VHH binders against Serine/threonine-protein kinase mug51 (mug51). Designs and how they scored, part 3

Target 1, 306 residues: Serine/threonine-protein kinase mug51 (mug51), of Schizosaccharomyces pombe (q9p7q6)
Amino acid sequence: MPALLKINKKKNGQTKIDRLFSKRRKTSLAIEKNHSKASMCTGQSPLNIISYNVPPLIVLRNKTIRNSIEVLVEEMFRDIQMRQQTNVLVAQCPRMIVETQLIGLFQSNYTSVAEELEQSIRTGDIRRLYLNRSDKFCGESCLILRPEFDKLFTYYLCKFKDQEHIYTLIFKLHKLLIENPLPSYTSEELKFNWEERRLLISMGFLILAGTDSYGISLPNLGIFTHILRNSRNDLSNYLKKRPYREVIESSLYNRNVSVACKKKNEAFFGWKFRLCDAIGAGLVDSFMTTCGRAFRLTKKGLEMKF

## First folded at step 1 (VHH)

Design a5 (framework vhh_8k46_1)
Fold by ESMFold2-Fast, scan of step 1:
Structure a5 (fold): chain B 306 residues (1-306), chain A 126 residues (1-126)
Amino acid sequence: as target 1 above (306 residues)
Amino acid sequence: AVQLQASGGGFVQPGGSLRLSCAASGRTFSDYVMGWFRQAPGKEREFVSAITSSGGYTYYADSVKGRFTISRDNSKNTVYLQMNSLRAEDTATYYCAADYSGLEYFLTQEDAYDYWGQGTQVTVSS
């Protein structure tokens, strides 16, 4: 890029990049100065834990499950600058969350809202979608809001509009799901014959969740799972190199903000989105120190391989 | 972590050429932005060149643009700096550096890089 090729060219002694670097350096000095005020925060020793009762990573307008998902979705690609090629992955990625993010967002308070989630699933306001990795059910589930779920079904109806048999199956499935919202379905509840269910599975609309139990999915969710896997690996690898596998929140955001993807066709979720996931999945612990919020890679996070 | 070993430095006359190599150990080399920096006696460390993980973008200090070429071979875990038309002012210890997460906004800044090699001395003198 012409603009990037001029990064090292200084007009009156400073480029935009140099200015941003100066701000970063000033922030690092301020953090270090605050760190020195709290003699208990040092790279030579593990960080001193004041409390495991940590404020939420994201401040919610209200603490409903619906608003929590809305706000998490806003964080999916916040401050992410993609290469031209990786923008395709971002554009094609469905706007949804993984259920671990609600666990990470609410932490010790999650049990108080779990019943609200089940109620929202019963009403159909929120749908649970099941993920496959490498064409196998992996046990992970995602949550999608009804408007986004309908939008994606509309996309597939449009895609298959000239294939009458497939269009009819997708249309009937969507109608069933909105009229009879359930967390899973038996063959009797689906009212499709064996060949129809096999076709819907092959297309990615149904997942076999048990002997006669079907979970709901959507075609091409591999983009979401790809980005999720890459995001977890990136966070784990970053924390592995930190002293005691610990980092102060401000240092993490300053050093490892995913502003641009390094690899062609590689994307990462935004920091708050991926931290909620990592905490909820048990890969990262969050705690308060005299120097603010901090994160530590757990034993499970150390042993993670994707 | 990544361990970096720079090599290929030496004595060369003005107008001559040298090729520096930086060998990396580790599975994640192909994920790193690689940079070259140099430091002459009594001067601050300065940016020379950088290359993105794919090799799709390269960056050069104005003082070396058109004379130096950075490249990488991810299959060999190595980054190279081809130095042509060398000048006395190019005399310095040359360091290779790696940045895993990298912010493209900070590619010319030494504190953006997480891992550093020990350096290789280049002396341009008649």
Scores: ipSAE 0.000, ipTM 0.085, lowest interface PAE 23.3, mean pLDDT 75

Design a6 (framework vhh_8k46_1)
Fold by ESMFold2-Fast, scan of step 1:
Structure a6 (fold): chain B 306 residues (1-306), chain A 125 residues (1-125)
Amino acid sequence: as target 1 above (306 residues)
Amino acid sequence: AVQLQASGGGFVQPGGSLRLSCAASGFTFSSYAMGWFRQAPGKEREFVSAISGSGGSTYYADSVKGRFTISRDNSKNTVYLQMNSLRAEDTATYYCARDLTYYDFWSGYYEFDYWGQGTQVTVSS
C-alpha cells in the first residue's frame, strides 16, 4: 500500500516545509485606509437598513452542495496570520463544516440545498459526524466530504500500522461505513464486540447516541468545535461592544487582522466561515445599508454562552 | 482510488535538462496542492517543490531554487517539474505527492501522500 509521506519535524515539531512557507509570508499587515468610512456609518445612530435581501457572502461557481463545502473549507483559515500558522490546533483540525453554514450561505434557497445534502449523505458522498454529549455543540451537525473522511481514516491506519488489532478495527470500521452509510448504527449492525466498541469510543471514532445507538465521529473532532466556539465568542464579544450591536462588513474585517495580531495561543476561523455559521445559527442578522453589508447581533446571540 | 503516475525520468549529462510529469486520477485535482519529493540512494526522502491548487503559488527547496520550475495543468490533471542545469547530486527517484489537507501552501502544515514507484533520474557522464 502506498504509505503517507510525512515531512520529518525538527525543533518544536515544525517541518522544514512549514518554515519555508512561513518565511515567504508577510510578517506584518497594516490596514488603515477604510477606518474613516466605518466611523461615518456606525456613529451614534442605528444603521439605516435599505434591504434584508443580502448578496451571498461567498460567490459560488457552482451552486452544488459539494462546491459549497469546498469553498467554505477554503475559508476556514484564509488570511491566517503568522501566529495561527504555527498553532498546533490549526494544523490538526479536521477540514469540515457545520450545517448552519449552509443555512447562512444559501438562506432563502436552503430548502433545495437541504434535499441535495440528504441525498449526498445517503450515498456516502458527504458524512455527518456527531459530537460527544459532553460538548456544548452536541446538537450541531458536522459535515465532511467523503475524500477528506477517507484521508483521515488513511492517516489513522498509517499511524497505527504497527498495532495489528487497532489497525484491523479501524480498517473494518471504515469498510463498514463505506458499504453501509447510515446515520446511526446498532451493535448488531457494527458487528463489533463490547470491548471493540469501547475501544473505538475511547479513540473517538464512535459516540454513544442511545441505549444501542452509535454515531460516527473522528479523533480530535473536539479541536474543530473548540475553534468554532472561540470564533463565535470572538464575534459575539466584539459585536456586544459596538454601538447598537451593529457593524459594517469592512470594519469587521479590519478588526479581524488586528485581533489575530494581538491574540496568543488562540485560533479563529476565517471571517466568511464564521459569518455563515453565525447567520445560519440565528446569532447574527445580515442586511444592506448605504455603506454596504452590515451585521447585527441578535437577541439569541446576545444571550448565548459559548 | 487515488493514483499518481510519475514519468519523464532518464539518463542525462551534467548541465542537461529533463521534464517530469505526474498524471493524477481519483480525486478533484484542482482542490489539492501537489508536491515533488526525491530519494537518492542511501539517503532520506527530501522535499523538492510544491504548487498550490490554483497554481498561483510555488515553493522550492534551496538546493533546486533557480534551476527547477514546478507547474500544473488542471485541465489535464497533471503536475510538471522542469529540471534545468542538472547536477550529479540531483540523481534520485522522484515522487509526486498530493497534499492531504485540501489547502494551498498558506495552511502552513502539509502532509503528503504519494503513489507508485516514482521516476528515476540519473545525472552522470
Scores: ipSAE 0.000, ipTM 0.146, lowest interface PAE 15.6, mean pLDDT 74

Design a7 (framework vhh_8k46_1)
Fold by ESMFold2-Fast, scan of step 1:
Structure a7 (fold): chain B 306 residues (1-306), chain A 126 residues (1-126)
Amino acid sequence: as target 1 above (306 residues)
Amino acid sequence: AVQLQASGGGFVQPGGSLRLSCAASGFTFSYYDMGWFRQAPGKEREFVSAISYSGGSTYYADSVKGRFTISRDNSKNTVYLQMNSLRAEDTATYYCAKESYYDILTGYYSDAFDIWGQGTQVTVSS
């Protein structure tokens, strides 16, 4: 006789397994902090720069685009998940990255990765999704791995299984996107009528990118963009208050996140996730000191309001 | 229909080794995280190990870290659990589990697991 037992979930999107993953991630971060503390500091101000040849923020098992996105997704809530386990935005946030994080992760080596990314988008192995407010936000698109993209569509199909017209539209859209992965679509390429396109836009599956140009999106993508914007603002505001707008890596990790997350529905991404983004966007520079890795807010970072 | 067939259990002495296999069908195996759970008689079901859909990330319960290794072969639609240095307290029925999403419009969990099938019995006895 089959024994099917329900796994007990914690409220607000956390499972027992997710809790174990959170503990593992926190332990890894603590080890990194301890290593940084072993470095000798002379108390010099500004920080003594010894090199711009900086080790990767995240050590990759494989240097593939797929593995890079997977490990970045692991970092989304690593540092703050326990503080934000009751936060509804964390529970409902789709798992994805922005292109700037790949630039920040690979830095000078990004050119080879950019070619692999383009190939993966062309084959549909990675999907590019349009961000709301792209013209005011550095990082006009999100990147999602096809397995995650397909799982999300399967989930929406299940959600709307009893609503025939909505189910049919989502099914038809998903099939189109699998068979013909394009950066944007005309109304002719979509083959949906005006009412169908308006419904898909209202549900968050499409955005209007031009007169007859539609970008692909996903429901709740606005939650991701909200958290990313808040994460950038938090990092920028913190660095503005630091001497010379500089901070050593370990000081960021020791920051009390509860002070930053005072408001209901306010959330921030994990430090490595946000640092890859900030470096790739040109908001933050990284360099090596006698005290380890450090970060400085750039002129661009000073001027940006999100 | 989703089917997960666990196999490879049996009788082994303390310090011995076993390899469990889980053959999956009825879904796109390479799209889903997979896990192992176990349940001893009269005890709650507990998490043992999990592996991401790509095989790039693995997770273990504290009680099995350093002794058990999870792996997968996406070309064979199979997940494995290599169990070394087995102890009497590892005696349980072992279940293979597939990742399940809840409603993502009202709230969702991407790392929940649905357990399928009858499992495979492991008995560690001196």
Scores: ipSAE 0.006, ipTM 0.361, lowest interface PAE 10.2, mean pLDDT 75

Design a8 (framework vhh_8k46_1)
Fold by ESMFold2-Fast, scan of step 1:
Structure a8 (fold): chain B 306 residues (1-306), chain A 125 residues (1-125)
Amino acid sequence: as target 1 above (306 residues)
Amino acid sequence: AVQLQASGGGFVQPGGSLRLSCAASGFTFSDYYMGWFRQAPGKEREFVSAISSSGSTIYYADSVKGRFTISRDNSKNTVYLQMNSLRAEDTATYYCARGDYDYVWGSYEPYFDYWGQGTQVTVSS
């Protein structure tokens, strides 16, 4: 029986590979018919496009939301510039992702992932956090795994252990968020008075999302937002300078976008993390070429101020 | 930096053998499917063989079944193609490629997203 199963796997996989290759060939031929000879892959653009059906930037053996976030967090710090010895800001950065990075990771498959994500938020296994930023970044959301979320609250409880009123307030908030995980809260749902809500907002635990609507955040997310902003600006500025605003992925992998731009003493997230973010946010399109995966800055990416 | 360096090509007579090697760097080799493709003069690039991350699942194009053997050494970050009983029709530039696939998400369709520089194989009398 195991021998038969093994033979069947080979036949099935061969059929799938042959079918995939045939599809890619047909797509490539269709594109080439409509678009005559293009520029070289690594020279003057435009790049030779063979398909817009792009494989995942990161290969996941387990496609669960939890594993996807864990892998993205690992990619967050894979750049040499992100090591503690070269940048103190990296050591202080909370381990979480921007929701757009998850969208960029799954691309056309995100619809099914979005359902799983919503279920995980409802159970409290994953928390959605809102970034308190300038008008340009207002409303951006981050995703953090429950163990990391709890670790950060433990840190703040320890920090305020000798301030009874603040400690009690943070403790009550954490308990509420675990027992009743919601994407936003009314004042009635929070059960805090005006003074308590004002204090939580001033500390960075809550943001006002509407008339009696509160989103959850964390104090001192400034370091994460600073690195994210720098990372987005670096990628955008790099691509703006490229012919047709296009680049082959292998060039980014070999040089890292931040290294290629020669920026000293600035922290940047790893390039795969950054590309997932940009693709998910619609700032960058990905496509296949004869020289591998490539990226192009979109019109939206050209108009973004971060 | 993702790099795939193919080597081992050369000139060989019909019925002869060659072993191609592809040295990979800049990624976790043991996590990826690896494949070989070839492009003959004046023709499109075609699939030759592929091997799963563990080496347990192997695929061959019908034109090379029984003649070519793909293998990998994850400790050396290298994938190999043993080519036996070579024919004039096997003359091509051979490329190694990194495989990317949606195994768990209801799709077992491997994509090959990074390509090596290629190594030329010429089978002639």
Scores: ipSAE 0.000, ipTM 0.165, lowest interface PAE 17.5, mean pLDDT 72

Design a9 (framework vhh_8k46_1)
Fold by ESMFold2-Fast, scan of step 1:
Structure a9 (fold): chain B 306 residues (1-306), chain A 125 residues (1-125)
Amino acid sequence: as target 1 above (306 residues)
Amino acid sequence: AVQLQASGGGFVQPGGSLRLSCAASGRTFSSYAMGWFRQAPGKEREFVSAISWSGGSTYYADSVKGRFTISRDNSKNTVYLQMNSLRAEDTATYYCATGDLPYFDWLSEDSYDYWGQGTQVTVSS
């Protein structure tokens, strides 16, 4: 058939054909007040909850968690690049996702995702990196794909090319992590002496996770910690000022698709990724209403500091 | 308005090759993912291939893996589908498509808002 999209002559004209291809999108587009079905939900009373079985904020149909993470990283950084073209942080940020973003995206399905993820970590295809500050452990983790992980180690090897002792330590660490991919390491598994482990910790390549348990990190991940803290604080402060600390998803489009930020260029992560993080961290709950998906600040989110 | 113009279809014998092109206008092409779909007579429209905004990620239906290659040239606002080792079952009208949402669900027609006019590919039996 010569039509732009699928023809069905038996089903009452062309105006219904477009609906078949954009059904979900008509509700999810950024819209003026009078264009949104959200106007039927005035927010003057608490939102009625019809279900906690909430569709994912980002729909993925990839066969593996590895491919899903690849798509999520690509989409997240495409959005960041479009909105923050001149921001130095874009160039400094490794291409990875925060694990709370995955937790919030998959929600009740995360148990199956976590099992597949742990298998990919044990094969070394995906690495878990811990966010830590020299004066304070934050406990958050990021997920990075093997090619990006190797690229960053190549960068640090080049940076320390003329410092034999440091170069040797980074080289040995990278080799160990490739040959023995584990979620965490004991001192016996690392085979470094106490001085070498201390140096790797001070440089940001290792964190102390327990009495004899070391997690992997990377130097200068404080950028992710700063971005994540600001994202959570902005979202919490926005929701604190909403009636009943609730918002209908369609109402968020009235802010140029920028949640909790006064201007679109102030948010580093896109609003769907920021909400996934907050949900995964237990700061925000999502639920279904008669007017679509809604979000509510939890007690934990309400009590959050910097 | 966003417009997509598909071209490069034609008649070819089994085992032959064709290269389809899709030229985009009306928005920043380099910011959006692109997909190819096809519809054979009497069949449902099906996914063929997709490419991310940067070209860093590509996706293929199992039926075309190893035979078709998707690529893009952001300087020319064009996406390409190189079709090799063509089979009778590849006979269809091929459509290029792109969406408004920043997040890509390459398997879902619902992710695509703008569609080209289509280009007919016929593999002679």
Scores: ipSAE 0.000, ipTM 0.173, lowest interface PAE 17.5, mean pLDDT 74

Design b1 (framework vhh_3k1k_2)
Fold by ESMFold2-Fast, scan of step 1:
Structure b1 (fold): chain B 306 residues (1-306), chain A 125 residues (1-125)
Amino acid sequence: as target 1 above (306 residues)
Amino acid sequence: QVQLVESGGALVQPGGSLRLSCAASGFTFSSYAMRWYRQAPGKEREWVAGISGSGGSTSYEDSVKGRFTISRDDARNTVYLQMNSLKPEDTAVYYCARDLTYYDFWSGYYEFDYWGQGTQVTVSS
């Protein structure tokens, strides 16, 4: 039937997943280069710029990648906002971070951390998930800790317990991913036939990238991408209205503290989450002033497409 | 085995001060946000204050803002609640709770994983 039509089989020297990894490395290097370039500038700002050597937004006592993800998840789902949320979508949102939050957390040191991350992915302690691509949200990757990853698969196994063929596919996929943790998979590595792979893609467990490369994803990650997009848009719109598109960190924190959790909430997630993401995505730069840490909207942030 | 042990509760006069302590064991203390709750006689348990696992952010219920301060000492696995300008309405059993690093996905809402036994604070003349 129509299911057998149009398999995009392309033989290129670089796969789509490889291009995403290359793009991520290039983004990290560009952020480091932009920080280095900015530190050479005397700058024009209403704020007295002291330095572009900025302390971390979140001070980590243990700088392991696992602790970093745990802390970022805590800041995403921090107390007042999450404790006052009874929304099912919020409760069912996967406890994961977007990789840009790690980039923003470590900034110029991210390339040193990237190798630890890749090793943790190869051991299976951390899984990289790929968000469904759209014109409105670039092909970002998310990072999830193994216990939460297993919990999500347990949820889908329970959901499909009475649908034997789907249950069997999800069970086999989870087992494979646990026994053979890789950042991406070839068809040979997955050991699924064409029909099985096609079904897993249609369900959202796999994304096809390049000629013979598959990324791992999860069904219904659209809510997470929607929240991230709204977070970036809200921050960009706020900074566009500020003088010189700059703001002192303490002003953001005071604004956050004064917000009652209503539909006018500053965003679903707290400011440290949003700032790490925006810095990592290259939408916002940070610098030190006489009055403390400050943030400025970049040209990329101004030109963000919707 | 996770354990939380509160201490420091006492009878104090209005306007007085008191410091509560919560000693934690059985988990990586620095990785978890910690919270204080209280329960007055005949009332539901209410949230009072919270501190992130990083120690970088704190939050408070509106009625205690400016009077109470939450802090932590990760070297001693202890979270504190400094209570100043105490009022009769602050009379309650105070509970320490370990926060989850995430919501409980199965229950569909935010749950605290572990609670202490509580410590009684009475504000009376």
Scores: ipSAE 0.000, ipTM 0.114, lowest interface PAE 14.3, mean pLDDT 72

Design b10 (framework vhh_3k1k_2)
Fold by ESMFold2-Fast, scan of step 1:
Structure b10 (fold): chain B 306 residues (1-306), chain A 125 residues (1-125)
Amino acid sequence: as target 1 above (306 residues)
Amino acid sequence: QVQLVESGGALVQPGGSLRLSCAASGFTFSYYDMRWYRQAPGKEREWVAGISYSGGSTSYEDSVKGRFTISRDDARNTVYLQMNSLKPEDTAVYYCAKEITYTWGDSEYTVFDYWGQGTQVTVSS
């Protein structure tokens, strides 16, 4: 008897199918209504906010930290591909991200990926690079993938090829970092004497992160931080001029200005790269409207001074 | 665990065509620029063709321009070299290479992370 009752409840498939079909119809009608009202969202009226739960800016094939950094790096200059080969700053910029971009990409889910990031740093797949520049809007550290990290060390080995002492020191440092990948190093773990550590700090390869704790850096990270600063300023100044300091995502992307229309020595990151950073840094917030995702300049973003 | 496996090499008549494949594993294929090189017996290894990580930029050695086409399929982690109008001078072992080339200061640097084992192409009557 109980088996027959269970079968009959499952064989009320007509009612179950009808409920599923009604839900699908309601969703489709809502989508159609939103599409029909897309033209009504053009203008200077305040955007109609329907939710602060927004889909990710970048849809990831897999949600690993490594893949997230790879996809963010691909977005660095996507919107300015036509200018990439002619702009010296773009060509010379190390391919890396700031940690605020992971915060912006994952938003409320960032806590779930923090442990994965530390594990990837521990395996050496990702390196944390510390900035020597005090800039609260650029953050304290960058994240770089192993292949880009190795490429930059190859550059410095070539640069110092005729200075045997310095070459040997950089070579030993690189070897140590790939063989013993750690988030930070003690003097014992580095296996360099005081004079060697002092020299590496003076060259920009190490920073003092604590009493006996060293963070890894690279000389001349200024190109990346310069472009990041310019990108934040450009986004902030654009949003300051928008009605209610709000913009629909599609309208923002469609109003992309080529680097060619800006100063010769200026470069900007691609929109998704910039927006992940701005959201993670608290300069911009995002919300859903009847016309899709939108962005608004926060009080912090409005007060930004670079 | 980085691996590059070239295939498609064969004996072909002058004027014939071949399609070489390079299957990649152990790294995120879409992140890297990929190049094809070749080495004939008793000669230095020479660059043949290159494709950017985005697939939006391709480059070729002068002797193969108009005859060879490099392409990539990131969904299959594979880079291809379509070779048309083959000449006896194209006889070589063809190698796939994973690399990053960049400009830093006034210099250009290429980092080779891995080379494949190669595939033999022979063009003879």
Scores: ipSAE 0.000, ipTM 0.128, lowest interface PAE 18.5, mean pLDDT 73

Design b11 (framework vhh_3k1k_2)
Fold by ESMFold2-Fast, scan of step 1:
Structure b11 (fold): chain B 306 residues (1-306), chain A 124 residues (1-124)
Amino acid sequence: as target 1 above (306 residues)
Amino acid sequence: QVQLVESGGALVQPGGSLRLSCAASGFTFSSYAMRWYRQAPGKEREWVAGISGSGGSTSYEDSVKGRFTISRDDARNTVYLQMNSLKPEDTAVYYCAKGRLYSTWSPKGYFDYWGQGTQVTVSS
């Protein structure tokens, strides 16, 4: 009888509390919907235009796209190293960012910086690289700075110095990419025959993106793809378990990524870079609340499998 | 053969709305970024909006932000441009363009193919 009375009292108490918090939460959700809609309509970036009391996700000291990428690469790879039990995986990963991270960082202001990025690509100061497309991965593009790009080609030229045919192909490819910097190439633009293109694809320097469209890639991008996939899976699984699939930014940063994903030895981006990527990929929406910036899984984020 | 066919262009009063469609064929539609451009008489073609192959990333020219929305229906091989709060300055021929790669929706200079265009006129 005491147990039944206790269950009824607890259940009635919980129902009353849930109803009160539900009413308060419904009002909060209505305000949050209005704020997210206003944010989407205005297209204001937390990095450039501070509306309400929203701190930037990542503070950039220099306004040039090149210096922004340099800072992002340095901080992101520091975060990856801090989250790994071994440095071997980090050491093997090419030093670059995912373009979705840049899109999510600038959000609506990305349009104003896109021309600067395209100019830098045309000069070859920044190179766009493509991750291998598969039915289970969305085929993201990455951005790498010219010095790191050249360093990697120097490494492969040295590695293949005694293999004349391969050395010649890599040398010609690097020279072409420096002299004619394009975000992608047709077979006519590449000036390689079918056998040469096939070999470069097998080595990881090119990907086939269409019947006559080739993206530039690099060997060992599988490691970077793995880190990206794991970062997105971890974030998605974390948010799926949150009430309303929403989290306040400050609350998110107070949690260890390993609590959300219990698999050992998986490489992850840090929370800020993960959020920028997810926003840029349309997997997560950012919106303002009375308690600061919050994040919510989109319908796309709920439906995607990695 | 890649084909892009735009439709939906019309005469609309200022403040009105219009939805443009682009029907695509001859390629795996979901594998490519899609873009909308426009060209007013005597002017260069300008970029208007872009959407990634996944549909997850969209971008817009500053003058159309908050008024235009790009979307895609991969089941129907169609990309759309919803235009709201139309202004006389939006008067142009609107073109659909196919990007070279899945994730390379860049605002300028990087596209494989263009459609024939559809005329939008905003006047009283």
Scores: ipSAE 0.000, ipTM 0.179, lowest interface PAE 16.9, mean pLDDT 71

